VHH binders against Proteasome assembly chaperone 3 (psmG3). Designs and how they scored, part 1

No score or structure here was measured in a lab: all are predicted.

Target 1, 145 residues: Proteasome assembly chaperone 3 (psmG3), of Dictyostelium discoideum (Social amoeba) (q55g88)
Amino acid sequence: MNSLLIDSSNPSYDAMNNDNLKNSIEKNHPVKSKVLSKKINNVDTDIAISSFADAIFITISQNQKFNTWIRASKSDGILLDEPSYQIDTLLGNNQDVLFSIYARQLIENIGETSNKSLMLSISITDKSKDTFKQILSTIFENKVW
Structure headers, positions and changes below count from the first letter of each chain, unless a header shows other numbers; antibody chains aren't numbered by Kabat.
ipSAE, averaged over its two directions, is called F for ESMFold2-Fast, E for ESMFold2 and O for OpenDDE. V2 adds 0.75 times the mean of E and O to 0.25 times the DockQ between the complexes of E and O.
[cut] marks letters that were taken out.
Atom coordinates printed by the task and the answers are left out, and those that the model quotes come from them; centres of patches stay.

## First folded at step 1 (VHH)

Design a01 (framework vhh_7uia_1)
Fold by ESMFold2-Fast, scan of step 1:
Structure a01 (fold): chain B 145 residues (1-145), chain A 121 residues (1-121)
Amino acid sequence: as target 1 above (145 residues)
Amino acid sequence: QLQLVETGGGLVKPGGSLRLSCVVSGFTFSSYAMAWVRQAPGKELEWVSSISSSGGSTYYEDSVKGRFTISTDNAKNTLYLQMSSLKPEDTAVYYCARDLYYGSGSYFDYWGQGTQVTVSS
């Protein structure tokens, strides 16, 4: 898990600590930030939620560090009876409909109280309905919007 | 094997310019967002800038907006930081990093060894 991936006694080995960097950056940049690590259906799941001036950043990772990045926003900001949401896969697997469903649920919830966009970084190994519901519940219990 | 190598640091006078480069190997460069992070003497780590894998979106720390430009050259697997109007407060070791929480500045899984930038008259 060390970003250098070195198993060594070399003095430079732990020159960069990503947990320390994360803590430092969270203090200086986001308006609100929450980081959670828990087992969901026996899979280690890391969730980070950060609120910036115009965007909500959410990362969901399950034991894989290759993530799909998705941007979601209200289409044009026009008031409609049925609001439109734009969901764009920026990086990674654009064929996996599940990740778009995560993004849609999240942006719809954000859109109820905020006009902020969503940047979602997601890697899910357990694609079950139960994991989906538990991850969303965890995020909604830890809102920063 | 995965490797990030920074170059381009050095001594520069206030108001000067430097271009930092980070050559990446061991992963598909165009599939990941990349970042620059710095650490000044006696201070904590500070996120500087991030760029999306496509190069179409960038984010900057407020103190460097308008002075620094992050860019990529996918053909060379290289990340750049063009630094202009340098100030003594920009003196730091600059690290190239793979940015998994793109634009949030909060999680980096691979780091270079850093390049020293000293701004002094």
Scores: ipSAE 0.000, ipTM 0.101, lowest interface PAE 18.8, mean pLDDT 74

Design a02 (framework vhh_7uia_1)
Fold by ESMFold2-Fast, scan of step 1:
Structure a02 (fold): chain B 145 residues (1-145), chain A 119 residues (1-119)
Amino acid sequence: as target 1 above (145 residues)
Amino acid sequence: QLQLVETGGGLVKPGGSLRLSCVVSGFTFSDYAMAWVRQAPGKELEWVSSISWSGGSTYYEDSVKGRFTISTDNAKNTLYLQMSSLKPEDTAVYYCAKDFGLTYEYDYWGQGTQVTVSS
């Protein structure tokens, strides 16, 4: 009967933000960014997502002072033995498989629509599966790619 | 009836090669990544490599890039890890995993296969 939600919904407010960003493009980067602060499993969680010319920068912090830094990138594949994606821990805990999984999930999603690389800075106190799901869900609801 | 069976481990000399296999039965691939993880004696689990069944997208830990190759044979429901230029530091129990503990439903490990690199 009534399809009012489709006919009455108006996402035009994003266009005003796009105009403001367009006026700033020639001045500085990043062009797109989102910053979020919320409690996940009662732990204060800060998430920042920024889109640069050829890279996506994501930070995830839960009150720890030391972050693990991970770079993930897509390879064009010149040789058959060249990997499609590369994940490198640049600084921090190289033995924590969970942080590499965060990077893998993020670069795979970025790679679906973009050729941009990922720089991930991560510090997690709650290593539960539930926190992992909520953090990824929050990021995917706030894409800048 | 999901079952993961890992084989192919063994004793090999430095610089040698091994191919690990993980046979999956009863598994319906629904765009889930498969992975190899390892645990060296007295160390925590380390992610080694991941692959998507659908697109052939591959991912590697830095220390194994160029030496290890992850692949699948969908007709055989089998995940492989081709290991070359093996080093003593690669000595570990290697596990096949559908998901690294991302969810209770999708966190499944195989039994493991021992790789020992010594001469």
Scores: ipSAE 0.000, ipTM 0.273, lowest interface PAE 12.9, mean pLDDT 71

Design a03 (framework vhh_7uia_1)
Fold by ESMFold2-Fast, scan of step 1:
Structure a03 (fold): chain B 145 residues (1-145), chain A 122 residues (1-122)
Amino acid sequence: as target 1 above (145 residues)
Amino acid sequence: QLQLVETGGGLVKPGGSLRLSCVVSGFTFSSYYMAWVRQAPGKELEWVSSITSSGYSTYYEDSVKGRFTISTDNAKNTLYLQMSSLKPEDTAVYYCARGLDWSYGLPDFDYWGQGTQVTVSS
């Protein structure tokens, strides 16, 4: 995807109508993006990844109507050379530990080479360890950071 | 046998502070992430905080951010949870837990402590 504004059926396009996400996009121009659709453990899975100057947007969807939105960012720990990560659920279910773990793995990987924050939109029907592993592998094979 | 032993729970007033400790035996933190998980009476288990095997990456549930600090002392094989600005809704049994496969797996908590009771009451 060369433009986040063209595909109105894309969840990332609809997400841009949220005030918080719109402000982030207005600050930053899209650098690059990737969109993938495949079956993971027999479940149709849509993944979109977009890189902006200061943020990475990731959408993961498995046939759910409502997505949970999570912001993750790198911050300093007690010592300046000690990495720390903050995870905030902005919209949706904040009791599901699995979604926070997806966000933590993603921001930790992003934070190894970048100071970009993560905006994650996630909807998962298969909560198995195997699906988790396959989704992260797919994303890491298609990095935009 | 591998053991996780929690201490430091008690009764505190709202706005107070408390430090929980979890002493582990039979393993070191080098291959595991460690977590604090709590359960209030009649409610489901709630993940509170985790720390990676390196001790350098920390993660928090949003309800406790800025109030709780997780840390480890590798020389003592001890996990800590420093709690400040405690609220009545923090009242729960707090469990120390060990996890595997942080990078690619779910948080498989394979060993748990017995728990320590924290009560925040007027």
Scores: ipSAE 0.000, ipTM 0.176, lowest interface PAE 15.1, mean pLDDT 74

Design a04 (framework vhh_7uia_1)
Fold by ESMFold2-Fast, scan of step 1:
Structure a04 (fold): chain B 145 residues (1-145), chain A 121 residues (1-121)
Amino acid sequence: as target 1 above (145 residues)
Amino acid sequence: QLQLVETGGGLVKPGGSLRLSCVVSGFTFSRYAMAWVRQAPGKELEWVSSISGSGGSTYYEDSVKGRFTISTDNAKNTLYLQMSSLKPEDTAVYYCATSPYLGIYDAFDIWGQGTQVTVSS
């Protein structure tokens, strides 16, 4: 049921790809906040990204009734050149491996340039690798870190 | 060079046990999240279990909770899946996968042919 762990060159990747933007807006937020709405593989997807003093808050929603809330942070490693990350599910589905993978990819990117932690609120209905890559690319095009 | 090699599959009766191994080479094992993914005959890939790079966090699909245990041996660069109380519905090819470094590679490449698990009476 989960295509995230298959090769991205798989033909199914393009079959599920929808680059048609439903909406792209910035709503009179503080300068480091962005809100986006778009269809990804025919699923309405809402993304909000905000920068706080010590954390990046990201919300991803595909019309599921309940969100899972996850905190991720860069932990101290024994070797300085090898980053380590901790991921904690605070509320919701503690056993959904997909959501922890979203959190890991996001905190790894944040951790490359920042020591801020991640607060992720997530609900995903399309568990394909194509949707995963499109959501991450949308977030990375709209960084607030 | 990143490489994953799965072994340990076989034929087992319902209620039996198997241990799958995945030998990893080409990266620092403890830095990356690892996962087991399976594909049953005629079905799409299913996420089974994952473990953090530190080994401190584990996740399981509901259908395998309490029956499967994921673990790592960092000294041997090896990922394990201990499977117990096997059911016919667990019949699948099992693959291991990793999350490569972001910015260079796509997330979640599956390497090799996997290892076949058949649960049959």
Scores: ipSAE 0.000, ipTM 0.128, lowest interface PAE 15.8, mean pLDDT 71

Design a05 (framework vhh_7uia_1)
Fold by ESMFold2-Fast, scan of step 1:
Structure a05 (fold): chain B 145 residues (1-145), chain A 121 residues (1-121)
Amino acid sequence: as target 1 above (145 residues)
Amino acid sequence: QLQLVETGGGLVKPGGSLRLSCVVSGLTFSNYAMAWVRQAPGKELEWVSSISYSGGSTYYEDSVKGRFTISTDNAKNTLYLQMSSLKPEDTAVYYCAKEYSLTWGTHYDYWGQGTQVTVSS
C-alpha cells in the first residue's frame, strides 16, 4: 500500500470529467481527417482538416501562439435565391481581415457540396498572397467534404 | 451582370478628408462581405478595409485604423469609405470589391474601374 496514493474516494468531478471526456470523444470523433506539415514560403506550416457530422474543423498554424478562432456558416434568406455566409470571430484578433478571407474562401468551397459549418483556428505569420494561395491549394487538395 | 462604380476620389492636401462611394448593381450586396482595396503606383494591391455582409463587423489595415471608416447603405446598395487625416502614403487608386473565395489569385471579385486618390506633399 502506497501512502502517497491520491485519495480518489470522492469520484464526483473526476468521474464526471472522465465520463464527459469519453462521451466527448465518442460524440465528436471525426469521420475523415488529414494532417499536413510543410514549409510554405520557408515558414513551417501545420494544417489539420477534420470532418464531423455537421462541421468541418480546420487548423492552420504558422506559429504556436495566439490563434484566432472563426466560425463560418452558409445561410439562405427566405426571399433570396443566392446563398449568404456568416463569419464570426469567436476568440482572438477580430481586426485582421485576412483571417476572415481565409474563412470565407473555405466556407464557400465547403458550401458547394455540403451544408456543414466551418470552425477555423488560424495563426498566420506570412500574410502574402503567395502563402494564402499555397495554404488554400494544400487544403483543397486534401478535402474531407 | 454585377457592376461596381467607385466615385469620390480627387486631389487633397495632407490632413484632408475624402469620402469614397461604391454603387453595386446586379447583386444584393448585404449578402456579401465588401472591401476597399488600393494600388499605389508601382506597388501590389493592398487591402484597406472590409465590412461583413450584414454590416455588423468592420476591419481595417493597421495604417488606416482611426483614420478611415467603412460603412454601407443596404437600401441603396452602396459602400462608403470615409477617409480623414490623409497622408501622402494614401495616394493610390481605390477599388471596391466583393469578396469571392472561389477566385484564385485574388481575394476579391468584381473590381470596378477604381477612383484615384492623390495626397500631395
Scores: ipSAE 0.000, ipTM 0.159, lowest interface PAE 12.5, mean pLDDT 73

Design a06 (framework vhh_7uia_1)
Fold by ESMFold2-Fast, scan of step 1:
Formats: structure tokens, C-alpha cells, sequence
Structure a06 (fold): chain B 145 residues (1-145), chain A 122 residues (1-122)
């Protein structure tokens, strides 16, 4: 039912839904965003997702005191053997491998349809596998790419 | 220093009940998933049950559903496994384990209790 995408790097056309109609009506608005508040395993979880020209900004907050900031992007070339991604902790806790894993999962998904980089602001109270799966599922159900 | 200390194992007749406890130090349950894993004589490790860090999501191996209940008391940093309707097939060493992750994103267990023996026999 959707027309073929003119530019495959533009994720705003990848789904036929109310968000596409809203975005087309606001044709001069440069930012697409979704904001959600949800209890995940009874922990209040705030998620914000915003699309800019060259970047996707994602905020995941289960507490409001300490967020780690991470930048993730494709390297300057895609390797033939395997896609290459760089993950840099800009501010906060660089010893928690879980936050880098969140960033890796997100940038790999963004990289499937887009060349945009990721800026991730993250604080997670519940580090369990189930919370990880539910947070990623919530974000992937609310893509802006 | 992380430590997991298990108690509650023992000898019980078929149809009986036991409650296993795992007291942890060095972290709180609201931050980590926890699991019970067992090993029967001469067999490999078998996952039994898992609970999320918040305590609200639980998972069970099919053979124990309806008979075992996993729970946490965050104020006491204690993980429980309430076992009922025990069968000879439940005979095993039961381990308490903390859930973590590889760089690849796969989850595994990084800290284990010493194990507690559960024997179900007449």
C-alpha cells in the first residue's frame, strides 16, 4: 500500500501509519520524535527518540541522577566481511558493558536502513535480560528511522 | 566482594516441599536478574527458573511450572525457590546464580553459589 521509497536512506517513509501522515503535514519540521513513559518490570522508564539530519538521539532513563552518554556510528568504511561500528562513552560510567551493548544493538538496527549516528543517554536500574529485551522492543516499535 | 550463600536443601520424600534461600552480598536484586540452576547426578547443568531484577517477571522450565515458585526479598537481598510436589527427578544440586552479559549481548551467569543438595527419595 505504500509508494516505493525515493530515497532508501529516509526511514520516515518505511511504515504506513498515523506518524507518517503527521510528519507529512508538518513538512518544514526538521525533527521527528517520540516520547514514552512506561513501567518495565515495575520500574518507571522514560524513553525519548528523536531524528535529526545526521543523528538519532535516544534517551533511556530509569533514574534521574546519573546518565551515561554514548556515541555510536559506522566506521568511515563498511567492511566486506562485517559491518564496522564505533562506540564511544562520552560522559559517565565507561566500565558498565551493558550500556555499550544497548548502544551496539541500537546502532546496528539504525544502520540497516540509515547512515545516521546514534547519541544515547542511558541510565538503567534493572540490568536483567528481561528489562533489556523489553526496552529494545519498545524502541523498535517506535522507530523514527 | 560478591558472595552468594545457599541454604535449605535436604532429603525429602516424593510429594514433599522444600524452600531454598540464597543470600547475596555486594549488590542488590533490583539491579540484576537471578536464576536457579540445577545439576542432577551424571548430567549437565539445567536452568530451572529466572527472575527479573524488579522481581515482577519470572520464567520456569516446563517440568517445574506450577510446582516451583521463584521470588525475591529485596530488603533482605535474598532469592527464594519454593519447591512443592517434589519428584525423584528433581534430585540435584541447586545453584543460585547472578545474570550478566557478554560483549556480544548474550546473557550468562557470572557469580554462583556453592550449591545445595536436594534429594527426593523414599
Amino acid sequence: as target 1 above (145 residues)
Amino acid sequence: QLQLVETGGGLVKPGGSLRLSCVVSGFTFSSYGMAWVRQAPGKELEWVSSISGSGYTTYYEDSVKGRFTISTDNAKNTLYLQMSSLKPEDTAVYYCARETYFTSGEFYYDYWGQGTQVTVSS
Scores: ipSAE 0.012, ipTM 0.458, lowest interface PAE 8.5, mean pLDDT 78

Design a07 (framework vhh_7uia_1)
Fold by ESMFold2-Fast, scan of step 1:
Structure a07 (fold): chain B 145 residues (1-145), chain A 121 residues (1-121)
Amino acid sequence: as target 1 above (145 residues)
Amino acid sequence: QLQLVETGGGLVKPGGSLRLSCVVSGFTFDDYAMAWVRQAPGKELEWVSSISWNSGSIYYEDSVKGRFTISTDNAKNTLYLQMSSLKPEDTAVYYCAKDIYSGYDLGFDYWGQGTQVTVSS
């Protein structure tokens, strides 16, 4: 287990894009991980997905240094037999509602098969619907839950 | 504390009218869009209409344009869907949902329990 991936208050979330950290994630046998780099609408996009015992960590970066950190979790339903989701912006731009939408789509999908929470680190330059769909498609093709 | 409570469903004949209400409590509307979504028997959820409390932006599914009207009463924290010229294909359970962002065909944070609308002759 890599402690840097657990503590979201650690300023080393900048290190998520570190090649040494990527190699560490890939070599750690107790943790399922996927790391991808591709162009989406001509923008270089890095995606990392890691599964821990109680959480899924997802990073999405389009070459920005400071990411917005969002935690999403499944809670007891407000309504009978309906799941409820709590979404909290921990660090960064809490005025950008699009990032909360990414988190909502991801936690809903995780919640279909798992009770794990989501920690999302996100930095997006292209806020189009097409980029949104391509990024989610890439993540869903590489599920670790 | 957060609650969404839908009411107003029922059995109506084709061409009839019905008004759905969703009472919202436990959050502020400044950062949220509200939506009506429906699920017909044996089908997936379908978006019907959205309204932004702050910007006043209103959107409708093509099949309900001109027949349905979405509105709010901010003093009562209530979302409405006025349905007219109802058709058998409008038969569904209607849900109130907090829709943070319309335009991306995206999901919603919360669904109410829903209210059944049946249109049959």
Scores: ipSAE 0.000, ipTM 0.105, lowest interface PAE 15.6, mean pLDDT 71

Design a08 (framework vhh_7uia_1)
Fold by ESMFold2-Fast, scan of step 1:
Structure a08 (fold): chain B 145 residues (1-145), chain A 121 residues (1-121)
Amino acid sequence: as target 1 above (145 residues)
Amino acid sequence: QLQLVETGGGLVKPGGSLRLSCVVSGFTFSSYAMAWVRQAPGKELEWVSSISTSGGRTYYEDSVKGRFTISTDNAKNTLYLQMSSLKPEDTAVYYCAAGYEWLQPSEYDYWGQGTQVTVSS
């Protein structure tokens, strides 16, 4: 046992930390975030989801150097119980329909319970339908809206 | 739950035209790809046509290319199949189906109850 020689702030000793100070710090950080790494169809997939005041930021990365950036938002004036969504590719591959489909599925889900827009940063190596289903399921299991 | 209701089926003579409609309720129409699937008496399900609601991309079975047109009216949450130059072999129950754009229509979980199209003289 060499705890006297090592200054350790290991989270496993949280019970010994100042809970009041930790709670004050956490209270001052308004961003609700989830970060996860999962192997999907044998491809390492990193997903980050953050909730800001007016936007949900989602990053999906599969071993790629460059991401495509897409903004999606819910339009006003719902007629016949149908919301409308606008999807814009801001940077990167605007000809890859798959990325727009990811954005549409995500903003539709966000729009059911929230007025927040979506900022999607996406890089997909495996363009299979199975990977598509698994990535969306993983995100919906880890919602921050 | 997403619900699909087909209308517009009926009896037509060979060479005639018919428009099928499918009204989508309970979910955002533009989030799904839509398909028309048919089943002739005593035969298996046959894929007729599909449309991507986001990109307007369409595909058709070879037997209906140039005769059938699939389209959507997103403001009305409605899928259409405009059928022209109908043949007796087009006689079937036509189903509306919905799913993700990258799934095969056979993998779609949302199906209507079907509308009967009969082509005979």
Scores: ipSAE 0.000, ipTM 0.162, lowest interface PAE 13.8, mean pLDDT 73

Design a09 (framework vhh_7uia_1; at its last look DockQ between E and O 0.01; V2 from the best seeds 0.00; counts 0 for: pae O 9.4 > 2, grease 26.7 > 24.2, SAP .897 > .668, placed apart)
Fold by OpenDDE, look of step 2:
Parts: sequence; C-alpha cells; structure tokens
Structure a09 (fold): chain B 145 residues (1-145), chain A 119 residues (1-119)
Amino acid sequence: as target 1 above (145 residues)
Amino acid sequence: QLQLVETGGGLVKPGGSLRLSCVVSGFTFSTYWMAWVRQAPGKELEWVSSISSGGSYTYYEDSVKGRFTISTDNAKNTLYLQMSSLKPEDTAVYYCARSGYPLFGFDYWGQGTQVTVSS
C-alpha cells in the first residue's frame, strides 16, 4: 500500500497562488465598495457591497445585525449545459428558505459576468416577497462586479 | 423563460384534503430538485417539502409529516402536493420552488396559491 505521500512541500503551488493573489490584491486596492441605506417598505435597510479578488461580499441588514451567513459559488463542471450553484449556510438557520433564495439570485447574477464567489450576511425583519424584489433590485443597480 | 404556476388552493375545513399542482416551463424535472414552501400571514417563509430529481427522495417538515405527500409527473412537468388532515395552522400561501444544490437551495418560485383551512 504505497501511501503516495503527496509532498505538500511543492512550493510552486503555494508560490503561484500567492503571487497571483498578491498581484490581484495589488491591482484591486482599494477594494471597490458601495454602502447604501434605504427605506424599503418603510423599513430601514442597510446594504454594503464589496468586490474582493476572490469573492463579492454583500451585507443586508434591517436591524444592524449579521444573523445569517451564506456562501455561494458557481461551478461549471457538474451539468454539461448549465452551470450549477452551491449554496451553503455557514452561520444561522440553514432552513431559512428565503435567505437561500437571496443567495441564489445574487450568485446567479454575479456568475453571469464574474467567476467570483459570494459571501452574504443577511439579517432582515421584513420577509415579504416585495421586499425581496426591492432589495435585489437595489443591489443590482449598485453592482461592483 | 422559467415559469412556475401553482394551482389547487382554496378554502377547506379542518380535516379536509387539497391537492396542489405546479406546472413548470422552461426546464425539466429530471435535472432539478423541487420544493414546496409556504408563508402564513405575518410569518416567515417556511420550507414544507422537497423531492429529488426523479422522485427517489422526499423530505418533509416535521409538522406536515404523515399528512402531506410530494410527488412529480415528469411527463407533465408537474409538481404535486397532496395535503390531508389539514389544520388551521396550514393556512398559508403555498409556493412551488426549484431547488439548486444543496437540497435547501432555491432559485425560482411561482406566484403562489392560497390555502385556507377554517371551520
């Protein structure tokens, strides 16, 4: 049973990743960000959008908190003709269907023009469909990707 | 364009039954998980049930287990929710939703159908 000791010491993989990351970070400094405060259906809503080298970071808050954290990514490899999307709740209730829908819509839009993943923090008090539409519209009008 | 259209909602007495239908256009069930979600007045959107592509796996919220049955007809591109032993707390707008990956990721949903359980 030859344990292929994957020689983790191949400095070339770490160096290439670090150099590409450094080059990308240097080119994108400062991080492009937009911060918005808007009344949506009479609820004060704070939205922040930032474009990092490897991810778009979006925060949506109606109570000045970060309750649920979701990571979303687009993958090209599973279905031949259509992209697949992975949505993972990192913190909070993973059964909150609405937040998963937020994440999916956002990553789908991001994926149309970018290969960056999504990091979403969301804490809303108004769970209405109308609020959902308005929040997404607001974000899409203020894209940083 | 993707479209989901829910039907079958209505007014029913406690203990009654309803069958919801969701007709899908723009994609096929063979490649996607499908789900039912509901929203009661003044409450959050709630997951009700999911079914895998092809119908091999079904999942239910605890409150509806044994009473609701999710199914698909691939030939008709239709998702169903058979509801029995309905309770007043089942009163909500029911939405058909397409699921991404993993199981509880969603992307598209319909306009919904109203279900009211009242004596």
Scores: ipSAE 0.007, ipTM 0.250, lowest interface PAE 9.4, mean pLDDT 83
Fold by ESMFold2-Fast, scan of step 1:
Structure a09 (fold): chain B 145 residues (1-145), chain A 119 residues (1-119)
Amino acid sequence: as target 1 above (145 residues)
Amino acid sequence: QLQLVETGGGLVKPGGSLRLSCVVSGFTFSTYWMAWVRQAPGKELEWVSSISSGGSYTYYEDSVKGRFTISTDNAKNTLYLQMSSLKPEDTAVYYCARSGYPLFGFDYWGQGTQVTVSS
């Protein structure tokens, strides 16, 4: 029976149409993008990555109600032996250190091979170390830089 | 139908100014982050500036910081890019774009407006 099955995505709305949404997004904008949707530690997680010549835009969403927006970039300055990174919370929860840690990990990786900045939109329901590691691994397996 | 329409491009001398406009329709303008993105001849798309849904936060590519200003007029459903101290390297087609939630995939783009900076 596959004609009229009851969708078991409740309480996460309906079954995710991520492939259709991803194909629509990739068709409608002239930038390299990857869109991923999966359960990480039993939480529905949406990840989108878009690459511009000068910037990487990343969205990580587990809670579709509120996202914190963070900008991160490699700072120019007189350094002894290490690069510096500027991380700014633009909108949302600037008291959650975990979101800044996500941003730092991402911009450090981006900064290894490029001078692109990061714009991060993030909403995390599961703040466990395991979810953190799985989300970063998923992004790093799907780099656009 | 969602539509983004850019205007205000043209030919200008180095040191000159232009104001780009992007009129949007088919969605609630004030609920989305908006961006300006440009493409110079023979180059890839370059992010220029972004503005938050409420207009309170603005961010710029380093090469345009202090010269360009992004703003919105919610009553007119219009996104602006005020460009001053223009340089030949600012020559590009300029696009306005909407960032989608939750994916931030830049789900809708305008058709672009040409800016040429030459003496």
Scores: ipSAE 0.132, ipTM 0.569, lowest interface PAE 5.8, mean pLDDT 77
Fold by ESMFold2, look of step 2:
Structure a09 (fold): chain B 145 residues (1-145), chain A 119 residues (1-119)
Amino acid sequence: as target 1 above (145 residues)
Amino acid sequence: QLQLVETGGGLVKPGGSLRLSCVVSGFTFSTYWMAWVRQAPGKELEWVSSISSGGSYTYYEDSVKGRFTISTDNAKNTLYLQMSSLKPEDTAVYYCARSGYPLFGFDYWGQGTQVTVSS
């Protein structure tokens, strides 16, 4: 019951199968995680989510590449009670603001309940708004935080 | 055969140092991201440090920055964690792990090595 990559074109893929994979990963790989594949707007999309006490690691890849790496973390606001987030591109070109927007959405959600940081590897070929919404929806339906 | 074997743990007094080693076989670790992860008794797994494929970038969780150093020796297929200024809260089982496909799917783990920091 090791970690598996599965073809997202299979219409029977769902969160229940993902939970079975998570249980296998926890037994054989001592980290809370989900690995899933889904065809979004006809593009194979691979996602890995791993949760540690101090950090969430997320991969989003549509072309089996890992070209952009972003770290995000929650910080206290300078003046008052508004949470603030630091977003840093560690690897890759920061000219594509879409990837920073993905990171912002993810760290804001993570930061609702924790001070965990985000490490994001992202390589998206379909940059449409609809794909953006479907990818985030998929991650939030499968979050482990 | 794919193996990750941690060594170098033990009992150490606060302020002391240890070097953990992870010898890998069955893959060239310089083509993968590698990580150190730890688990204190009764606690969740905590990420400690990562090193990028090719070794160009290192990352640390905040509580170990300046005290721990991740490194590699590619000729020996060995990942290291040099630990200094050790504190009781560093007491844990330390694992090395490989990031597989898709990246950050940590797919192979060592057996762990115990580090105990106690007066």
Scores: ipSAE 0.521, ipTM 0.786, lowest interface PAE 1.8, mean pLDDT 81
ESMFold2 (binder alone), look of step 2: mean pLDDT 82; pTM 0.840

Design a10 (framework vhh_7uia_1)
Fold by ESMFold2-Fast, scan of step 1:
Structure a10 (fold): chain B 145 residues (1-145), chain A 123 residues (1-123)
Amino acid sequence: as target 1 above (145 residues)
Amino acid sequence: QLQLVETGGGLVKPGGSLRLSCVVSGFTFSSYDMAWVRQAPGKELEWVSSISSSGSTIYYEDSVKGRFTISTDNAKNTLYLQMSSLKPEDTAVYYCARVSDFWSGYYTPFDYWGQGTQVTVSS
């Protein structure tokens, strides 16, 4: 195989506590990365965050079968506005506005301190406002930008 | 036709040096971030180093900082890893990898990587 995938079915992953924040990968990792596994509203949720040269990669998965892939970037805004953001759905469900809202909140935060783009892979089972707030809070407590 | 081919591995004593090379074909080399990743026997894959397509941003795993140097030669479509002050803990199969624009793993998005080259550090 010419691709690498880290799978949550790994035996080491099975031993981890799903209700707690999963240990970060080694502090010495060359790419700043955080991997988190926890229950949010009783739904197993995997979050991975990595910082590369030109982009922040974020994966949010409650159902790994059907991920939506979204690219988001900061662009020049209208003269009367703050910076604008472009959000493009690359693969998956373009009808679900919630995923675009996740992308917008993330790129706005990234854009406050960085010019990196966002590549978001998202699959959410629980579309509640509470789950949305908890997922964003978890990500913002584990920034790599 | 897309290929990544690693060479340069071998047996070396602690404190020694090796230079790994990865020759790529079938894509525009200068348009992609590239990485070196390694896997020791019975261990999970470990990120070693990455370099941006422009060459301006370079990252190293802390255990190799100051000992390893990643570089590219766009004219030769080649990625290098110069390894010095090698330790037994550096024993692994080393893979050249292309960084994907899609999230392919939980923390390392790769879409292509080579067959690997064995590095053994032993005395």
Scores: ipSAE 0.000, ipTM 0.128, lowest interface PAE 14.3, mean pLDDT 74

Design a11 (framework vhh_7uia_1)
Fold by ESMFold2-Fast, scan of step 1:
Structure a11 (fold): chain B 145 residues (1-145), chain A 119 residues (1-119)
Amino acid sequence: as target 1 above (145 residues)
Amino acid sequence: QLQLVETGGGLVKPGGSLRLSCVVSGFIFSDYYMAWVRQAPGKELEWVSSISGSGDSTYYEDSVKGRFTISTDNAKNTLYLQMSSLKPEDTAVYYCATLPTGWELLDYWGQGTQVTVSS
């Protein structure tokens, strides 16, 4: 099997790939994951997406060490005809409206086909509308839900 | 080399406690967020808990909040999950995983440790 060809003494086996998109789904890692590294408006941007039974984890980082953590989930406790979404900033900058907009767009999309919660880890240095559109389109082209 | 080794699982009765450990080698804790995830027999992987690389921020799935505590010992490169008030529904293989930030683009998983809660 392929897993028998990879040992713990080969730490750079994946460093030979020059792809912008990497899939971290291996035989011994059954979680669906997508990892991307690309320049968006000339800013290096790292995106990782992992799907668990109860949650979608998304990390968006523009080369920053500390991220804002946001939890978002679909709420069913109201009598409105439209679903409601709860968005909570757990750590970091809760004054940045843009981060909550990222979270809302992502949970609304997840909520269309799933009841999973979103855990978003985000650090964005380019707050332009173009970067926002490109990041979301990149994520939606690489959905794991 | 990056290596994750989980230990501490076992058979325990309902209401019991276990401490899981994940010894990490080949990277620096402060560069990652760490997570515990589990897979019950015949079911999908569930996220259980996450902790920031500094150890200052912890997050829990609602079903384990108040019963489980995640922590790190950065000097030992070890991640812990203290589990109390265990229920049969907590029976699963528990995995240690990393969540990338910045330039680290890979999720790393350990081999898992079995937790069985039964009378």
Scores: ipSAE 0.011, ipTM 0.408, lowest interface PAE 8.5, mean pLDDT 73

